# VH-VL binders against q8ixk2r445to577: the designs that were tried, part 221

Target 1, 133 residues: q8ixk2r445to577
Amino acid sequence: FFGMLQNKGLTDYCFDYNPPDENQIVGHQVILYLCHGMGQNQFFEYTSQKEIRYNTHQPEGCIAVEAGMDTLIMHLCEETAPENQKFILQEDGSLFHEQSKKCVQAARKESSDSFVPLLRDCTNSDHQKWFFK
Short names: E, the ipSAE of ESMFold2; O, the ipSAE of OpenDDE; V2, 0.75 times the mean of E and O plus 0.25 times the DockQ between their complexes.

## First folded at step 11 (VH-VL)

Design qa19 (framework fv_cosibelimab; at its last look DockQ between E and O 0.20; V2 from the best seeds 0.00; counts 0 for: pae E 5.2 > 2, placed apart)
Fold by ESMFold2, look of step 11:
Structure qa19 (fold): chain C 133 residues (1-133), chain A 120 residues (1-120), chain B 112 residues (1-112)
Amino acid sequence: as target 1 above (133 residues)
Amino acid sequence: EVQLVQSGAEVKKPGSSVKVSCKASGGTFSRYAISWVRQAPGQGLEWMGVIIPIFGKANYAQKFQGRVTITADESTSTAYMELSSLRSEDTAVYYCAKSRYWGRSSFDYWGQGTLVTVSS
Amino acid sequence: NFMLTQPHSVSESPGKTVTISCTRSSGSIAYNYVQWYQQRPGSAPTTVIYEDNQRPSGVPDRFSGSIDSSSNSASLTISGLKTEDEADYYCQSYDSSNKHWVFGGGTKLTVL
């Protein structure tokens, strides 16, 4: 799957990556932002290795969650996907993080008016449903 | 260290076309969002359209749809803007400008501008 | 589609403070970041404020930007005004509905 990864519950918001230095993509948080439809920093690929790849950068980035954390951050992709970079996009639209056994949820960041994807206990909320456009 | 260098000034007759080039250096051209902005003498800035070379897709301001074509050549790191059916009102300085990301950033770097004069 | 409205001109004495407004006609000013550009005669525009209130390296700290949600506007404030600040100033934001960049009409700043 390729394209904009959108949330069903938070309408018109997409996965978005805007690192402070476009040549240093590792270690910053993935956010949610209004979809612009042009790809670029909102263009992601879901791979057969269960990665969510940031394809607009070389070397390519892969979304990860570090042990004990609930935030989605950018790591470099590896030949074999590490466990913390494996997400299952299920038929019901849920995005399951295998290592933590939690689901990705759209959430408002309490310290700002920004939105972010976070790991939460899996529910049937539309805020935990995702699709590629 | 991004630089944008545009082609030279042009004088054109009404009804003809002009194609302005914008050569980029420094950084990864394929991920640039290159916009074209014009400024008629004594007037403000007017956004014409954008291309992001990696996606091969251009988006145009409504006013210019049907007359403007924006393209990119990744092998030469060059963006182009072609404006057809020229009128005297198209006399302007045409700028290319790079933003880092679509919808999220400023135009960080500007070309020097290309004066296009449309006269009979 | 929305418009960004700026005063046509402003003037102020050296050493004083001037504020240039940028009012969005529809939708919230806070939906997308506002940028400010300075353009001196014969030159391409340069960024003086990005992402509402951030200053690029090399821009003096007497330039500041702000957002006022109640008036649906952005403001560029220049304190300690110098004659070199005499220029045209443009605000800019993104129109998410039409996927277009929008410029304000521009403001000529005269330093008397």
Scores: ipSAE 0.110, ipTM 0.695, lowest interface PAE 5.2, mean pLDDT 88
Fold by OpenDDE, look of step 11:
Structure qa19 (fold): chain C 133 residues (1-133), chain A 120 residues (1-120), chain B 112 residues (1-112)
Amino acid sequence: as target 1 above (133 residues)
Amino acid sequence: EVQLVQSGAEVKKPGSSVKVSCKASGGTFSRYAISWVRQAPGQGLEWMGVIIPIFGKANYAQKFQGRVTITADESTSTAYMELSSLRSEDTAVYYCAKSRYWGRSSFDYWGQGTLVTVSS
Amino acid sequence: NFMLTQPHSVSESPGKTVTISCTRSSGSIAYNYVQWYQQRPGSAPTTVIYEDNQRPSGVPDRFSGSIDSSSNSASLTISGLKTEDEADYYCQSYDSSNKHWVFGGGTKLTVL
């Protein structure tokens, strides 16, 4: 699966990554942005290694969750996907992070006007449902 | 405070082109979508298109595709809207608009508007 | 694609409450956020409601937004109507099918 990763509940919002430096793509937070289809910042791929790969730059980035965090951070992809980069995109649209045992939820960042994907306890909320478009 | 300042009024002949500028100040520019909206005299608001400067790509309303070009200059924080093959029906006030929050669909900041008059 | 339909005009006396509707022609009104803009004669539009029911700073709480899925419509409600509320009001949303911003036709509010 590849393309824009769009949220069902927070309609018209997609995974978005726009690092300040295009040559240094790691270490920043993945956000949600209005699905616009006008750039590569919203182009992601779900791989057979259970990665959410940012398919814009080389070397490619993979979404990771750092220890103790509930945000999604871009790391470099590795030959063998590390445990903190493994996600299961289930048939019901839920995006499950294996290591944390939590689901990715579209939410408003606390004390912020931005929308971001956050790890939360898994529910049946449409805000935890994602699909590629 | 974020401000959008547009270029001055234009008077154009049918068949000609007009290019309106919109300079943004008081905030970030690159990742904020800038839309152009026009309003004919006594009529409603009509969305024309949008650009995200950092991408340099624009999306246009179907009605204006092929006739409108929206560009942005990040170095000057200025967006442009060029409309070609002007006709009398293009007489309107043209606005640029920007969201307060990046990645949102609202227009929270508006330019003062640019009157474009198309007359033979 | 969808359209947003507003009444052409509404009128009410000061102190009363007025509601302006915005009906989506296809798809769910709750699918995309709805914004409301106020435009006084000779002026650029200003935002009074964004993301269905949020008010920008400086907009009085007399202004409120709501969504009614049963009628597939959004509503702008202005309570305690004042003379300065006389203006044109536009609803706006986003069409994800073609990635277009969509405005309603506008409603002229007259304060009697």
Scores: ipSAE 0.156, ipTM 0.756, lowest interface PAE 2.8, mean pLDDT 92
ESMFold2 (binder alone), look of step 11: mean pLDDT 91; pTM 0.926

Design qa2 (framework fv_cosibelimab; at its last look DockQ between E and O 0.20; V2 from the best seeds 0.00; counts 0 for: pae E 8.3 > 2, placed apart)
Fold by ESMFold2, look of step 11:
Structure qa2 (fold): chain C 133 residues (1-133), chain A 120 residues (1-120), chain B 112 residues (1-112)
Amino acid sequence: as target 1 above (133 residues)
Amino acid sequence: EVQLVQSGAEVKKPGSSVKVSCKASGGTFSRYAISWVRQAPGQGLEWMGVIIPYFGTANYAQKFQGRVTITADESTSTAYMELSSLRSEDTAVYYCAKSRYWGRSSFDYWGQGTLVTVSS
Amino acid sequence: NFMLTQPHSVSESPGKTVTISCTRSSGSIAYNYVQWYQQRPGSAPTTVIYEDNQRPSGVPDRFSGSIDSSSNSASLTISGLKTEDEADYYCQSYDSSNKHWVFGGGTKLTVL
């Protein structure tokens, strides 16, 4: 899959990556932002290794979750995907993080009008449903 | 450093078309978001549309839909804007501009502008 | 499908402070970041504020930006006004619904 990863429940919001330094993309949090339809910082690839790749930059970034954390952050992709970078996009739209056994959910960032993807216990909520466009 | 260099001034007759070029240097052209913005004499800035060369598909402001074609040539690192069926109100300076992230950031780099004069 | 409304002109003496407003006609000003551009005669615009209140490197700290959700407006404030600040100023924001950029009508700043 290749495109913008959109949320079903939080309509018109996409995965978005906007690092402070476009030449150093590692270590910052992935956010949700209104879909703009033009790719770039909202364009991701879901690979056969079950990675979510940020492919608009070299070196390429892969979404990861560090042990014990619930935030999605950017790491460099590796030749063989580490376990903390593996996500399963289910047929029902849920985005399952294999290592933590939790699902990605759209959530409001505390004390702001912004939204972020976070790991939560898996439910049937539309805020845990995602699709590529 | 990113630089955008545009083609020279044009004088056109009503009913004709104009095609303005914008040659980029620095960075990775295929992943730029190149917008076109015009400014009529004594008037404000008006966004016309955008292309990201990697994807090849342009997005246009509704006002210009049907008259504007925005394209890019990755082999020459050049974006183009063509405006058809010209009329006197199309007299303006036409700018190309690059944004870092679509939908969020400012236009970081601007071309020098291309004056298009439509005269009868 | 919204407009950004700016005053046509403002003027003030060197050393003083001016504020240029930018009011969004529909939808919240806070939904999308606001940028501010300076344009001197005969030149392309340059960014003085991005993402509501951030300054690009090289822009003096006497330029500042703010958002006021209650009046649904953004403001550009220039303190310690210098004659070189005389220019046209434009606000800009993204229209997510229509997928295009919107510019304000522009404000001519005159430094007397």
Scores: ipSAE 0.014, ipTM 0.625, lowest interface PAE 8.3, mean pLDDT 86
Fold by OpenDDE, look of step 11:
Structure qa2 (fold): chain C 133 residues (1-133), chain A 120 residues (1-120), chain B 112 residues (1-112)
Amino acid sequence: as target 1 above (133 residues)
Amino acid sequence: EVQLVQSGAEVKKPGSSVKVSCKASGGTFSRYAISWVRQAPGQGLEWMGVIIPYFGTANYAQKFQGRVTITADESTSTAYMELSSLRSEDTAVYYCAKSRYWGRSSFDYWGQGTLVTVSS
Amino acid sequence: NFMLTQPHSVSESPGKTVTISCTRSSGSIAYNYVQWYQQRPGSAPTTVIYEDNQRPSGVPDRFSGSIDSSSNSASLTISGLKTEDEADYYCQSYDSSNKHWVFGGGTKLTVL
């Protein structure tokens, strides 16, 4: 699966990654942005290694969750996907992070009017449903 | 405070082209979506297209596809809208607009508008 | 694709309450946020309602937005109408099917 990773509940919002330096694509937080389909900042791939890859630059970036965090951060992809980069995109649209045992939820950033994907306890909320478009 | 300042009024002949500028200040430029919206005299607001400067890519309303070009220069924090093959119906005030927050669908900041008059 | 339809004009006396409707032609009105803009003659539009019926700083609480799914419409309500509220009002939303921003036709509010 590849393309824009769009949220069901937060309608018309997609995974988006736009690092301040296009030559240094790791270490920043993945956000949500209006699905626009105009650029590669919203182009992601779910791989057979259960990675969510950001296919904009080489080497490719993979979404990871750092210890103790609930945000999605871009890391470099590895030959063997590390445990903190493994996600299960289920048929019901839920995006499950294997290591944390939590689900990715579209949420409002604390004390902000922006939106981000966050790890939360899994629910049947549409804000935890995702699909590629 | 974010401000959008547009270029001055234009008078054009039918068949010619016009290029309007929109300079942004007071905030970051690269991640915002800058839209162009026009308003003919006595008429409503009409969305024309949008650009994300960071990408340099634009989407256009179907009505204007092939006739409008939206560009951006990050070095000067300026967006441009060029409309070609002008006709009298293109006479309007043209606005640039952007959301207060990136990734949003509202237009919270507006340029002062640029009157483009098309007449023979 | 969808269109947003507004009444061409509404009028009311000062101190009263007026409601301007914005009907979506297809798809659910609640699918995307609806914004409302106020435009006075000779001026650029200004936001009075955005996203989840929020008011920008400086917009009085006399202005409020609502959604009615049964009629597939959004509404801008202005209570305690003032002369200064006389303006054109536009609703706006986003069409994900074609990635277009969509405006209503606008409503001219006259304060009698």
Scores: ipSAE 0.019, ipTM 0.636, lowest interface PAE 7.1, mean pLDDT 91
ESMFold2 (binder alone), look of step 11: mean pLDDT 91; pTM 0.926

Design qa3 (framework fv_cosibelimab; at its last look DockQ between E and O 0.65; V2 from the best seeds 0.00; counts 0 for: pae E 9.3 > 2)
Fold by ESMFold2, look of step 11:
Structure qa3 (fold): chain C 133 residues (1-133), chain A 120 residues (1-120), chain B 112 residues (1-112)
Amino acid sequence: as target 1 above (133 residues)
Amino acid sequence: EVQLVQSGAEVKKPGSSVKVSCKASGGTFSRYAISWVRQAPGQGLEWMGVIIPIFGTANYAQKFQGRVTITADESTSTAYMELSSLRSEDTAVYYCAKSRYWGRSHFDYWGQGTLVTVSS
Amino acid sequence: NFMLTQPHSVSESPGKTVTISCTRSSGSIAYNYVQWYQQRPGSAPTTVIYEDNQRPSGVPDRFSGSIDSSSNSASLTISGLKTEDEADYYCQSYDSSNKHWVFGGGTKLTVL
């Protein structure tokens, strides 16, 4: 899959990556922003290695979750996907993080009007359902 | 630092076309979102459309759909805006502007503007 | 489709504070980031506020931006007005339904 990764419950919100330095894409958090379908920041590829790649930039970034964390952070992709970079997009739309055994949920960033994807216990909430467009 | 340098002023007859260039330097042209914005004399800013060279995608404001063509040449790091079937109300300064990401990032760099005058 | 409405002109004395409003006609102002551009006579616009309330490097901290959901508007506030602040100011926001940018009509700021 390649396109905008959209949330079913939080209507019209997509995965978005906007690093402060366009020449350094590693180490910043993935956010959710209104889907607009243009530019580099909302296009991701879901690969056969179960990666979510930010591949409009060189070197390519892969979404990861660091040990003990619930935030989605950009790492460099590797030839063989590390376990913390593997996500299973299930047929029901849930996005399962294999290593942590948790699902990606659209969540409001603490005390703000901003939204972010976070790992949470898996539920049937539409806020844990995702699709590419 | 990114710089956008536009082609010089033009005087055109009604019914003709104009093609304005916008040459980029100081960054990675293929990853820019290059928008075109015009400003008629005494009036405000009007967004015309955008090109993103790496994706080969262009999008146009509905008002200009069918009259505007926006293209990019990665080998010369140059974007182009062509406006056809010119009318006197198309007299304006035409700007190119860059954003890092479409639909989120502000226009952080602007060209100097190109005056296009449409007169008989 | 929405419009962004700004006052046509404002004027204020040096050292004072001015606020320029930008009201969105339909849909919430909070759905999309608001940018503010300054345009001095004879020059291209430059950004003074982006993403509602962030200031680019080099823009003095007397420039600030805010969002008021109750009035469905954004505001640019310039404190400690200086004569070099005399310019046209435009707000801008994204129309996600039509995938294009919308500019406000512009506000001429005169510093007397």
Scores: ipSAE 0.006, ipTM 0.582, lowest interface PAE 9.3, mean pLDDT 86
Fold by OpenDDE, look of step 11:
Formats: structure tokens, C-alpha cells, sequence
Structure qa3 (fold): chain C 133 residues (1-133), chain A 120 residues (1-120), chain B 112 residues (1-112)
């Protein structure tokens, strides 16, 4: 699966990555932004290694969850996907992080007009449902 | 640092066409989204369209559909805006502008502008 | 589709604070980011506020952005006004439905 990763509950919002330096793509937080359909910062791929790859730069970036965190951070993809980069995109649209045993939820960033994907306890909320478009 | 350098001023007759160029340097052109924005004398900024060079895909403001063509040449890192069927109301400074990211609202770099004068 | 409406002009004395509004005609102003550009005569626009009310490098912290959902408007606030702040200011947003950038009509700021 590839393309825009769109949230069901937070209508018209997609995974979005916008590092301040286009030549240094790792270490920043993945956010949500209005789906624009142009690719690049909203182009992601779910791989057979259970990675969510940001595929617009070499080396490629993969979404990871750092220890003790509930945010999604871009790391470099590895030959063998590390445990903190493994996600399961379920048929019901839930995006499950294997290591934390939590689901990715669209949420408002604290004290901000922005939205971000956060790890939360898994629920049946549409804000935890995702699909590629 | 990214730089956008545009072609020189143009004087055109009504009904004719104009093609303005925007050469980019200092970055990776293939990653750009180049928009064209014009400004009539004493008026505000008006977005015309955008192109993503790597895909060759362009999107236009509805107002200019059918009359504007935006292209890009990756080999020369140059974007072009051609406006046809020119009228006096098209007299304006035309800017190329780079978006920070594809589909992002923020234009982080601008060309110096190209004055296009349409007069009989 | 939506429009962004700005006051045509504002004026204030040096050292004071001025606010320029940008009202969205339809849809939520908080639905997408609002950027602000400064344009001096004979020059291309430059960014003073972008995305989540961020300032580019070189832009003083006298410039700040805010959103008011109740009035469906964004605001650019310039504190400690300086003569050099005299310029035209444009708000801008993005319409994802048609992939269009939208500018406000611009506001001429005069420093008295």
C-alpha cells in the first residue's frame, strides 16, 4: 500500500512529514496535514516488513516510536526493520504499533492549531482508522 | 541557498502570448513545487498555478484555465509560465515562487519578478 | 472555495502594536495553516509567519500570528512597530479541495 495515509475520523487529514532541512530527513515528528494529493511530504508506503516508509529521499526514512514516547518520529530505514518501526495496518483501518501495543490516533497537538498522530490505547474510534488513498 | 532568477520584462500586444522563465539554483529542482503568482499594478497577489517538475504535473487556478500553461525543464532547472490571449488586465509583475514542500502553503523563495505589459 | 479578506490599510505610530486581520469566508480558518507575507515597494514578498505560526530566520519576534476560530480569522500582530515595518502584508492559505493557494487582498501598513 502506498500514497496518502488518510484518517477516517479527522476528515481530509493525512500523514505529513516536513523536516526543516530537506537534506536531513530524520529526527523530526510526523504530523497530520490537509490531504493535497501532490505526493512528497504526504507520500508513504506500507511495506512487507511492516514499515511505514517516507519514500521521497535516499536513504529512505521509516516511521519509528522512540522509547517512552507517543509521537511518531522519522528514522532511517534499516535492512531489517527494528521493532520500534513495525506497524500492522489492519483490515478495519487500525494502525497498530507492535512494540508499544498501542494504536495510532489522530489528535490535536497541545496548544497548537496542528494535528499529529499519537500512540493511544486501541479503541473503535474513527480517529484511529487509516486508509491509503 | 535557493535562488530563482526570472526572464526580463516583456511588452506584448493584446491577443498575443507571453512566456516567462524561472531558473532555479542552489537546491534540488526535482523536489520543488513552483508556483506562479502575479500582481497587477497597485493590486494584490494572485496565485495562477503550480507545477511539480519531477512529475511534470501542473495545476491551475480556475480563472486561468485554458489560457495559462506551466511547464518545467529538469535538465535546465527552469520553470515556464505561458499566458495566451493577453489582454490589458494581464499587465502585471509575474513571480515564480517555490513552495517549501509539495502542497504546502508557504512559499519560501521567490523570483525577482517579471513585468509583463500588455498594450495596443 | 473560499476568500481571505483583509483590511485595505492600517496605520500606527512607532513603538505601538498593530494587528492585521484575515477572515476566511467559508470553512474553518483553523483547518489549514495561514501564512503572512511582507512586501515592500519594488520587491518580492517575504515570509514573516508560516505554518503553525512560525517565524523564519531573521524575522524578529515582534511579529506573531494567531488564529481566532470564533471570528474565523487569522491575525498578524506587530509589536514595537518600526518604520521599516511599513509595507504591504498578505495572508495566505491553501485549499486542498482544488489544490489552490489563496491570498488575501493585502493590507497596507503605514507607520506614522
Amino acid sequence: as target 1 above (133 residues)
Amino acid sequence: EVQLVQSGAEVKKPGSSVKVSCKASGGTFSRYAISWVRQAPGQGLEWMGVIIPIFGTANYAQKFQGRVTITADESTSTAYMELSSLRSEDTAVYYCAKSRYWGRSHFDYWGQGTLVTVSS
Amino acid sequence: NFMLTQPHSVSESPGKTVTISCTRSSGSIAYNYVQWYQQRPGSAPTTVIYEDNQRPSGVPDRFSGSIDSSSNSASLTISGLKTEDEADYYCQSYDSSNKHWVFGGGTKLTVL
Scores: ipSAE 0.013, ipTM 0.646, lowest interface PAE 8.2, mean pLDDT 91
ESMFold2 (binder alone), look of step 11: mean pLDDT 91; pTM 0.935

Design qa4 (framework fv_cosibelimab; at its last look DockQ between E and O 0.08; V2 from the best seeds 0.00; counts 0 for: pae E 9.2 > 2, placed apart)
Fold by ESMFold2, look of step 11:
Structure qa4 (fold): chain C 133 residues (1-133), chain A 120 residues (1-120), chain B 112 residues (1-112)
Amino acid sequence: as target 1 above (133 residues)
Amino acid sequence: EVQLVQSGAEVKKPGSSVKVSCKASGGTFSRYAISWVRQAPGQGLEWMGVIIPIFGTANYAQKFQGRVTITADESTSTAYMELSSLRSEDTAVYYCAKSRYWGRDSFDYWGQGTLVTVSS
Amino acid sequence: NFMLTQPHSVSESPGKTVTISCTRSSGSIAYNYVQWYQQRPGSAPTTVIYEDNQRPSGVPDRFSGSIDSSSNSASLTISGLKTEDEADYYCQSYDSSNKHWVFGGGTKLTVL
């Protein structure tokens, strides 16, 4: 799958990655932003290794969650996907993080107009449902 | 450091077209958001449209839809803006500008501008 | 479609404070970030404020930006006014509904 990864519950919001330094893509948080399709910031590939790749940039980035954290951050992709970079996009639209056994949910940053994807206990919420467009 | 260098001034007759180039250096051209912004003499800035070269598609301000074509050539790192059916009110300085992110980033790099004069 | 309206000109003495307004015609000014650009004669614009109130590196702290929901406007404030601040100033915001960038009409700042 390749395209904008959109949230069902938070209508018109997409995964977005806009690192402060265009040439240093590792270690920053993935956010949610209004879907616009006008920039590489919102295009991701879901691979056969269950990676979510930011592959409009070389070297390619892969979304990861570090142990004990709930935020999605950018790492470099590896030849064999590490467990913390594996996400299962399930038939019902949920995005399951294998290592943590949690689902990706659209969430508001505390007291903010900003939104981010975070790991949460899996539910049937539309805020945990995702699709490519 | 990103630099944008535009083609030189043009004098055009009404009813003709003009094509302005914007050559980029520094950074990764294919991933730029290149906008075109014009400024009539003594007037303000007016956004015309944008292209992101790797995706090859452009989005235009409603006012210019149907008259403007924005393209990019990755092999030369050059964006182009063509405006057709020129009128005297199209006399302006035409800028290309680069942004990192649509809808919240500033235009962080600007070309030097290209004066297009439309006169009979 | 919305418009951003600025005063055509403002003037003030060196050392004083000037505020340039930018009023959004429809929809809330707070929905989208506002940027401010400075343009000197014969030159391309440069950014002095982005994301409502952030300064790029090299822009002095006497430049500040703010949002006023009650008047549906953004403001650029320049304190300690210097003659080098004499320029045209433009606000800019994003129209999410139409996916367009929108500029204000511009304000000529004269330092007397």
Scores: ipSAE 0.007, ipTM 0.573, lowest interface PAE 9.2, mean pLDDT 86
Fold by OpenDDE, look of step 11:
Structure qa4 (fold): chain C 133 residues (1-133), chain A 120 residues (1-120), chain B 112 residues (1-112)
Amino acid sequence: as target 1 above (133 residues)
Amino acid sequence: EVQLVQSGAEVKKPGSSVKVSCKASGGTFSRYAISWVRQAPGQGLEWMGVIIPIFGTANYAQKFQGRVTITADESTSTAYMELSSLRSEDTAVYYCAKSRYWGRDSFDYWGQGTLVTVSS
Amino acid sequence: NFMLTQPHSVSESPGKTVTISCTRSSGSIAYNYVQWYQQRPGSAPTTVIYEDNQRPSGVPDRFSGSIDSSSNSASLTISGLKTEDEADYYCQSYDSSNKHWVFGGGTKLTVL
């Protein structure tokens, strides 16, 4: 699966990654932004290694969860996907992080008009449902 | 503070069309979804449709498909709702509504409403 | 598609607590956020609860929202009821399946 990774509950919002330096793409947080369909910062791929790849740069970035964190951070992809980069995109649309045993949920930042994907306890909420478009 | 100001009351004949405007001020316009909601006399709120100005994309309730057109002009921060083939049942107060934050599915700001009366 | 069902009317005395229910006909009430709007006669609606249980600035903490998955319903609770609370109240949610916003039928609250 590839393309825009869109949230079902949070209307018209997609995974978005826009690092300050295009030559240094790792270490920043993945956010949610209005789905614009123009690719680039919103182009992601779910691989057979259970990675969510940011497929716009070389070397490619893979979404990871750092220890003790609930945010999604961009790391470099590795030949063998590390445990903190493994996700299961289930048939019901839930995006499950294997290591933390939590689900990715679209959430609003505190006192902000911006949104981010966060790890939360798994529910049936459409805010935890994702699909590629 | 964000304000939504709508155009004035309208009196229309059956079969005609009406176009109501909603001007937003006090905040950003392009990235926020603007919905139209109507309320017939003594009745409840009824969602009609929504537009996201930056994309120009509108979605409509099935009940109004083919009869309603929602547009937006970013240069004037104004949204429009046009309803055609008017009938007496379309007599209602029409509201525009906007969320406080983009992506929110609530209507945090409301226009003052526009009464549209359809009578022969 | 789903509908939101509210009681047509509720009434209570000042100082008491009243609860208005909003039942979703299909799908889980927890799938999407529920909002509550207050509308006084001759006025536009105003938001009193958004995202299930959040209060906008200026809305007193007497107003609270909750979700009950067992009954597939949302509830608006108004404690310490005041005469100024007399109004129509509407619940609202979003139907992801057809990208429609859905309102409940509204509840008329009378303060006795």
Scores: ipSAE 0.016, ipTM 0.615, lowest interface PAE 7.8, mean pLDDT 91
ESMFold2 (binder alone), look of step 11: mean pLDDT 90; pTM 0.923

